# Designs tried in a protein design chat: miniprotein binders against q96jn8r1131to1294. Part 8

Target 1, 164 residues: q96jn8r1131to1294
Amino acid sequence: TLEFLENHGKNILLSNGNRTATRVASYNQGIVVINQPLVPQLLVQVRIDFLNRQWTSSLVLGVITCAPERLNFPASACALKRAAWLLRGRGVFHNGLKICEKFGPNLDTCPEGTILGLRLDSSGGLHLHVNGVDQGVAVPDVPQPCHALVDLYGQCEQVTIVNP

## First folded at step 8 (miniprotein)

Design yd5
Fold by ESMFold2, fold request of step 9:
Structure yd5 (fold): chain B 164 residues (1-164), chain A 82 residues (1-82)
Amino acid sequence: as target 1 above (164 residues)
Amino acid sequence: SPEEIVEEVKKLIEEAIELAMKGDKTKAVELLQKALDLVNKLGDTEFQKAVDDALKAIDNGDPWLAELILDEALELAEEKSE
């Protein structure tokens, strides 16, 4: 069963059998990681449950290749400078460097109820899904093992893992 | 000392990013300008450029990008001061 890992950002409370993450303070300290590594057959999906429009910017999606159980997460995913690939807004970032200006829809505009998915293809390409629709390859060759990551940043205050 | 300046700049940056995240661009820019004045005392041209780029990101409504830029600059500045 897919769950958010117990090791997470300081402002996160887990509920619903560790399938729901809520950021309960501020705009940051909201990194969560899925407990199982991505494999080509696995589609990890989260639903955006709550957005607080008083904040600027929204969630960040991505993967990390460091072992997540004991990692000391920074306050914001933008500070992940090693072993991270992030999707933010329309940009793709690797270890703090923007590697693609425009991929998929703008994540900052996704409303409550949007279901966002991550999976690897057979070549190690990272795909984004939006409401069940494959947006294509964001990153062509992600090292394995890797884990899906969500940063409940800015507007995004709650997400829930949902079945494909 | 350079270490004391970097620590004060870090506090200003953290406060500025939070203000920008709340939509208070004016106050965020004010704090980053104070940070720039302190960075000028360090004579660190790379850090000065990073603060200027972050100010542009704030003005464009992108505090996440500003945070990204400034986090990198702070890490480098902390390494130089130690």
Scores: ipSAE 0.812, ipTM 0.903, lowest interface PAE 0.7, mean pLDDT 92
Fold by ESMFold2, fold request of step 9:
Parts: C-alpha cells; structure tokens; sequence
Structure yd5 (fold): chain B 164 residues (1-164), chain A 82 residues (1-82)
C-alpha cells in the first residue's frame, strides 16, 4: 500500500498506518515523500485534511529524482535546487526556476477536502489531477524513477493518502 | 567582516520570512529593509536586487516566492564570503 516514507521533514508526524502526515509545528519542515516511485499505472492521491488560515501560502506538490530514503530534506521545498519539479500556486518550478507561470488551478486556494493527484503518462509527462480530473501535462518529460513529494507548507497542516 | 554581515543578513531574512508567513508584513518589511542596508555595505548588486525582489513578493502576499529568491541569494553570498 502507498505510504509516506519514514524519512520526512522534522515537523511531520505520521499516523493512520503512515498514510496521514501532519505538520505539528511552525510553517515549514513539512516535506513528505510517497514510498513508491511513480510509474505510468500508478496514481498517487492525497486529500487536504486541514488548513490553518493563520499562515500564508499553502502546500507544494512535486517530484524528485534523487533516492528519498536517506535524503536530507531542506526546511522548505523551494530550496530543492537539484532534481526537483514543483507545482506551487499556479506555477511550475524546476530546481528553483519558474518554468511555467500558469498551470492548473491555484493550489493556494484549494479548500479542505480537495484530492490532489500525481501520475506519469507513457511519455514521462507529469500530470496533475484535481478531484479526479486530469489537468494535463505539467512537466513533459520527467526522468524515471521519480518520487512524489508533498510539502505541508504554510496553511497546509495535514494530508492523507487516498486510494484511487 | 563580510562573513559577519552575511550571517546577520541570514538571521534577518529567516525572521522576516517567518513574520510574513504569520501575516506580519510590516515587521517583515522592516527586517528586510535592515537586511538591505547591510547588503549595501557588501556592495553585492545581485544580492541587493534579490532583497528588493523579495520585498515585492512579500508586499504581494507571496512569502514562498520571497523565500525562494532569498535562499538562492544567501547561498551565493555565503560562497563569496568564505
């Protein structure tokens, strides 16, 4: 079953059989990674469980191609400057550079209950799903293997892996 | 020394981002303006521009972008002061 890796940001508490991640302090140190690499047959989905509106900004989604089990995660996903593709707000970022200004909905406005999904297509394109609806290709050719990542940043304090 | 200035700027930046994340834009801007004054003493034009861009991001309610900009600028400044 899909679970969050035990290697995660230092403010994360895993629960619910490692399918739920909660940020228990501050606004950062909330990076989590899914325990299996993305493959074309796999849709990784997380539900936004809890948003704390006293913070500014919200979660980041993305993928990394470095092996995640022993990686030293930075405090925030914005500091991932190698082997990372991030979806934040409406932007797509690669290693700290914005490569797309507007893709999909604004992730900062997704309410509690939103289900966000990541998958690869047969060409290595990274797709975002929102509440089961494919938003298209965010990144056309992500190297494999790659690993789905969520940064429980700012407002986003809890997410849960949900089955497709 | 340049190393001491960069370390003080780093502290100011970290505090400013946390304040902006809490919605305290005014205090965040104050700290980044102080950081800019110190960066001006370094004569690092790229770092100056990064702080100016981060101030704009905070004014627009986007502290994540400010953190992105300043994280890269700090890494470069730390390399120069080593």
Amino acid sequence: as target 1 above (164 residues)
Amino acid sequence: SPEEIVEEVKKLIEEAIELAMKGDKTKAVELLQKALDLVNKLGDTEFQKAVDDALKAIDNGDPWLAELILDEALELAEEKSE
Scores: ipSAE 0.808, ipTM 0.907, lowest interface PAE 0.7, mean pLDDT 92
Fold by OpenDDE base, fold request of step 9:
Structure yd5 (fold): chain B 164 residues (1-164), chain A 82 residues (1-82)
Amino acid sequence: as target 1 above (164 residues)
Amino acid sequence: SPEEIVEEVKKLIEEAIELAMKGDKTKAVELLQKALDLVNKLGDTEFQKAVDDALKAIDNGDPWLAELILDEALELAEEKSE
């Protein structure tokens, strides 16, 4: 069963069998990690449940290759400078460096109800899915094992893991 | 001291990012300008450039990018001040 790990950002409350993450304060400290590592052809999806328009920006998606159970989470995913690949806005970042200028839809403008997915292909390529549509390879070769990460940042205050 | 300046810059950055995240670009930019003035006292051209880039990011409506830029710069500045 896919769940968020108990090791998470300080402003996160988990519910619904740890399948729902809610950021209950500020705009940050909202990083969560999915318990099962990504394996080829496994589609992991989260639904944006609630957007708080008091804030700008929105969620960050990504993967980490370090052990998530021992990770001391920073306040924001932007501070992850090691073993991290992040999808934010239309950009792709690796350890703080932008490796792709424009990819897929702008994550900052995804409305409530949007379902975002991550999937590894057989060659290690990380795919982004938006409402069930494969947007292509965001990262061509991701080391394994890796875990999917969601930063409930800015507007994004609640997400839920959903089945494909 | 350099450490004191860096600490003050850190506080200004944290407040500026929060304001930017609330959509108050004007006040965020104002605070970062104050931070820039302090950074200039350090003679750290890399940090100065980072603040300039962050200001551009905020102006373009991208506080996350500003935070990314400033986070790295602040970390480096803290190391230099120790």
Scores: ipSAE 0.866, ipTM 0.937, lowest interface PAE 0.5, mean pLDDT 95
Fold by OpenDDE base, fold request of step 9:
Structure yd5 (fold): chain B 164 residues (1-164), chain A 82 residues (1-82)
Amino acid sequence: as target 1 above (164 residues)
Amino acid sequence: SPEEIVEEVKKLIEEAIELAMKGDKTKAVELLQKALDLVNKLGDTEFQKAVDDALKAIDNGDPWLAELILDEALELAEEKSE
């Protein structure tokens, strides 16, 4: 079963059998990682439950290839400098460097209820799904095993893992 | 000392990013300008450029990018100060 790991950002509270993550303070310290590694054809999805307009920006999606159980999470995903691919806004980042300027819809403007998914294809390409629609390959070759990461950042205060 | 300066810069950066995240661009810029003044005392041109780039990011409404830029710069500065 898909759940968020107990090892998470300091401002996160897990509920609903660890399928719901809520950031309960500030705008950061909100990183969570999904327990099951991504394998080809597995679609992992989260729903944006609540947005707090007090803050700017929104969630960051991504994958990490390090062991998530022992990871010391930084306050923000932007500080992940090793083995990290991140999707934020319309950009794609690898270890702090932008590798794609414009990709998919702007994650900062996704409303509550939006379902965001990540899926690996047989070639190691990481796909972004938005409300069930494949947006294409965000990262062409991701090492395996890797885990899906969500940074509840800025406006995004709660997400829930949902089944396809 | 360089370590004390870096620590103060770190505090200013953290406060600036929070303000930027709340939409207070003006106050965020003010704090980063103070940080820049302190960085100038270090003579670290790379860090100076990072602060300038972060200021541009905040001006463009992208505090996340500013945070990314400053995080890298701060890490390097901490290493240099030790």
Scores: ipSAE 0.866, ipTM 0.936, lowest interface PAE 0.5, mean pLDDT 95
Fold by ESMFold2, look of step 8:
Structure yd5 (fold): chain B 164 residues (1-164), chain A 82 residues (1-82)
Amino acid sequence: as target 1 above (164 residues)
Amino acid sequence: SPEEIVEEVKKLIEEAIELAMKGDKTKAVELLQKALDLVNKLGDTEFQKAVDDALKAIDNGDPWLAELILDEALELAEEKSE
């Protein structure tokens, strides 16, 4: 089944059979990656379990195309400058460049209990789902293999992989 | 030396971003202004502009964007000082 990889940010503790990731310190060092690459028809979903409103900004979602099992993750996903596509706030970023100003809802405003999903379509388009509703194509042509990533940044202190 | 200046600027940036993440915008701006004074000694106009842009991002309540801008600038500045 889907789990978070053992290789993760330094402030992450994994629990619940590696399906729950908790950031236990600071606001960063919270990158986690799903243990299987995205393929068409695979919907990876995480639920926001805990937000600490004392921090500013919230989680980042995205994909990387580098093999993740021995990758040294940066402190924050914003430093992923190669082979990365990120959804942050309402923006879409590719290797540190904003490529879309406004896509889907503002991730910084998603409350606890929100279920966020990532999947590829048959053309390699990356889709965001929010509470079961497809928000459309965030990134039109992501190379495969790619790996789903969550950065438990800022307010976001815990997420859990859930079944669709 | 340029290497020592870049290392000090890196420390100031890390502290400033953490303060901004905690909502202490005023102290974060103060530290980035100190970083800008040091960057001015380098004569690195790209780095100067990046710190100015990050100050604006902090002022607008967007420390994630400030971190993005400053990470790129630090990477380039470290390459120049090598």
Scores: ipSAE 0.807, ipTM 0.899, lowest interface PAE 0.7, mean pLDDT 92
Fold by OpenDDE base, look of step 8:
Structure yd5 (fold): chain B 164 residues (1-164), chain A 82 residues (1-82)
Amino acid sequence: as target 1 above (164 residues)
Amino acid sequence: SPEEIVEEVKKLIEEAIELAMKGDKTKAVELLQKALDLVNKLGDTEFQKAVDDALKAIDNGDPWLAELILDEALELAEEKSE
């Protein structure tokens, strides 16, 4: 069963069998990691449940290749400088460096109800899915094992893991 | 002292980012300008550049990028001030 790990950002409250993450304070401290590592052809999806328009920006989606159970989460995914590939806005970042300027839809403007997915292909390419549509390879070769990460950042205050 | 300056810069940065995230770009920029003034006292050109880049990011409506830039710069500055 896919769940968020108990090791999460300080402002996160887990519910619904740890399938729902809610950021209950501020705009940050909202990082969560999905328990099962990504394996080829497994689609992991989260739905944006609630947006708080008090804030700018929105969620960051990505993967980490370090052990998530022992990770000391920073206040924001932007501070992950090792073993991290992040999708935010329309950009792709690796360890704090932008490796792609324009990829897929703008995550900052995804409305509530949007379902975002991550999937590894057989070659280690990380794909982004939006509402069931494969947006292509965001990261061409991701080391394994890796875990899906969601940073409930800015407007994004709640997400839920959903089945494909 | 350099350590005291870095600490004050850190506070200004944190407040600036929060304001930027609330959409108050003007006040965020003001605080970062204050931070820049303090950073200039350190003579840390890398940190100065980071603040400048962060200011640009905020101006372009990207506080996340500003935070990313400043986080790394602050970490380096803290190491230098020890």
Scores: ipSAE 0.802, ipTM 0.903, lowest interface PAE 0.5, mean pLDDT 95

## First folded at step 9 (miniprotein)

Design ye6
Fold by OpenDDE base, look of step 9:
Structure ye6 (fold): chain B 164 residues (1-164), chain A 82 residues (1-82)
Amino acid sequence: as target 1 above (164 residues)
Amino acid sequence: SPEEIVEEVKKLIEEAIWLAMKGDKTKAVELLQKALDLVNKLGDTEFQKAVDDALKAIDNGDPWLAELILDEALELAEEKSE
């Protein structure tokens, strides 16, 4: 069963069998990691449940290749400087460096109800799915094992893991 | 001391990003400008450039990018000040 790990950002409250993450304070400290590592053909999806428009920006999606259960999470995913691939806005970042300028829809403008998915293909390419539509390879050749990461950042206050 | 300056800069940056995330770009820029003034006292050109780039990011409505830039810059500056 896909769940968020108990090791998470300080402002996160888990519920619904650890399938729902809610950021209960400020705009940050909202990183969560999904328990099962990504394997080829496994589609991991989260739904944006609530947006708090007092903040700018929105969630960050990505993967990490370090051990998530012992990770000391920074306040924001932008501070992950190793073993991290991040999707934010329309950009793709690797360890703090932008590796793609324009990819997929703008994550900062996704409305509530949007379902975002991550999937590895057989070649190690990381795909982004938006409302069930494969947007293509966001990151080629991601090391395995890796875990899906969601940073409930800015406007994004709640997400829930959903089945395909 | 350099360490004290870096600490003060860190506080300014944290508040600036918070303000930017609240949508108060003007005040965020003001605080980062104060931070830049302090950084200039250090003579750290890399840190100066980072703050300048962060200012541009804030102006462009991208506080996350500003935070990214400044996070690394602060880390490096702290190492140099030790």
Scores: ipSAE 0.862, ipTM 0.932, lowest interface PAE 0.5, mean pLDDT 96
Fold by ESMFold2, look of step 9:
Structure ye6 (fold): chain B 164 residues (1-164), chain A 82 residues (1-82)
Amino acid sequence: as target 1 above (164 residues)
Amino acid sequence: SPEEIVEEVKKLIEEAIWLAMKGDKTKAVELLQKALDLVNKLGDTEFQKAVDDALKAIDNGDPWLAELILDEALELAEEKSE
């Protein structure tokens, strides 16, 4: 069963059998990681449950290729400088470097109820899904194993893993 | 002395990002301008450029990008000041 890993940002409270993550303070310290690595064609999905419009910016999605159980997570995903690929706004970032200016929709505009998905294709390409619609390949060749990551940043205060 | 300057700049940056995240661009820019004055004392052209780029990101309403830029610059400056 897909769950958020117990090693997470310090402002996160896990609930709902560790399938729901809530940021309970500030705008940061909200990194969570899915406890199982991505496998080809497995779609990992989270639903945006709650947005606080007081803050600016919203969630970051991505993958890391380091084993997540022993990582010391930074306050914000922007500080991940190794083994990380991130989707934020319309940008794609690798280890702090923007590698694509305009991919998919602007994640900062996704309302509550949006379902966001990550999967690997058979070639190791990372795909973003938005409400069931494949946005194409964000990153063409992600090393395996990798784990899905969400940073509950800024406006995004709660997400839930949705599984069929 | 360089270590003290970097520590002061770090505090100003953290407060500036927090203010920008709350929507107070004016105060965030003010604090980053103070940080730039301190960075100028280091003579670190790379760090100066980073603060300038972060100021532009704040002005454009993108504090996440400002945080990304400044986190890298702070990490490098801390390593140099050790």
Scores: ipSAE 0.796, ipTM 0.897, lowest interface PAE 0.8, mean pLDDT 92

Design ye8
Fold by ESMFold2, look of step 11:
Structure ye8 (fold): chain B 164 residues (1-164), chain A 82 residues (1-82)
Amino acid sequence: as target 1 above (164 residues)
Amino acid sequence: SPEEIVEEVKKLIEEAIWLAMKGDKTKAVELLQKALDLVNKLGDTEFQKAVDDALKAIDKGDPWYAELILDEALELAEEKSE
């Protein structure tokens, strides 16, 4: 089954059979990674369970192609300068560079209960889903293997992996 | 020393981003301006530009992007001080 990997940001506690991640301190150190690489048949979905509105900004979604089991994660996903594609706010970022100004909805405004999904299409395109609705191709050609990543940043303090 | 200045700048940046994340733009800007004064002592034009760009991001309410800019600048400054 899909689980969050035991190697994660230092402010994360895993629960619910490693399907729920909670950030228990500060606004950062909240990177988690899904334990299986993305393949075209796999839709990874997380539900936003809890937002703390005392912080600004919210979660980051993305993929990494570096092997995640022994990676030393940075304090926040913005510091991933190699092998990373990130969806944050309204933008798409590759290795610290904004490559698209506006894709999909503003992730910073997604309320509790929102279900966010990532999948690859057959051409290696990365798709974002929001509440079951495909938002299209965020990144046209992601190298495989890659792993889905969530950074429980800012407002976002808890997410849970859910079935499609 | 340059290494001590870079370490102090790093601490100021971390606190500034934390304040911006809590919504205290005024205090975040104050700390980044103190960091800029120290960066001027290094003579590091790239780092100075990064602080200016981060201040613009804070003003727009985007501390995540400010952190991105400043993390890159700190990494480069640490490499120069090796």
Scores: ipSAE 0.799, ipTM 0.900, lowest interface PAE 0.7, mean pLDDT 92
Fold by OpenDDE base, look of step 11:
Structure ye8 (fold): chain B 164 residues (1-164), chain A 82 residues (1-82)
Amino acid sequence: as target 1 above (164 residues)
Amino acid sequence: SPEEIVEEVKKLIEEAIWLAMKGDKTKAVELLQKALDLVNKLGDTEFQKAVDDALKAIDKGDPWYAELILDEALELAEEKSE
């Protein structure tokens, strides 16, 4: 089953069989990684459970290709400078560089209840899903294996892995 | 010393980002300006540029991007100060 790994950001508390991640302090230190690597046609989805409006910005989605079990997570995904593809706002970043200016809906404005998904296609393209709607290829060729990453950042205080 | 300056800059940056994340852009900019003044003492033009860019990011309401810029800049500055 899909779960968040025990290796996570310092401000994360896992619950619900490690399917729910809650950031319990500050705006950062909220990175979590899903246990199973993405494989073609596997749709991994998380639901935004709670937003804390005292903060700006919101969650970052992405994938990493390094071993997540041993990764020393930085305070924010923005500090991931290796083997990281991130979706933030409407931008796509690779190792700190913006590779796409406008893609999909603005993740910073997704309301509670929004279900966000990541899926690899047969060509290695990483797709973003929003409430079940395929937004297209965010990253055309992602190395495998890779793991889905969620940074509970800013407003995003809690997410839960949900089944398609 | 350069190391001490970098440490102080780091503290200012951390607080600035925190404030920016709280929505206090004005105060965040003020702190980053102080950081910039200290960075200028280092003669590190790359670091200076990073702080300038971060200031612009904060002004645009994008503290995440500011943090991204500053994180890399701090890392480089720390290496140089050793």
Scores: ipSAE 0.853, ipTM 0.929, lowest interface PAE 0.5, mean pLDDT 95

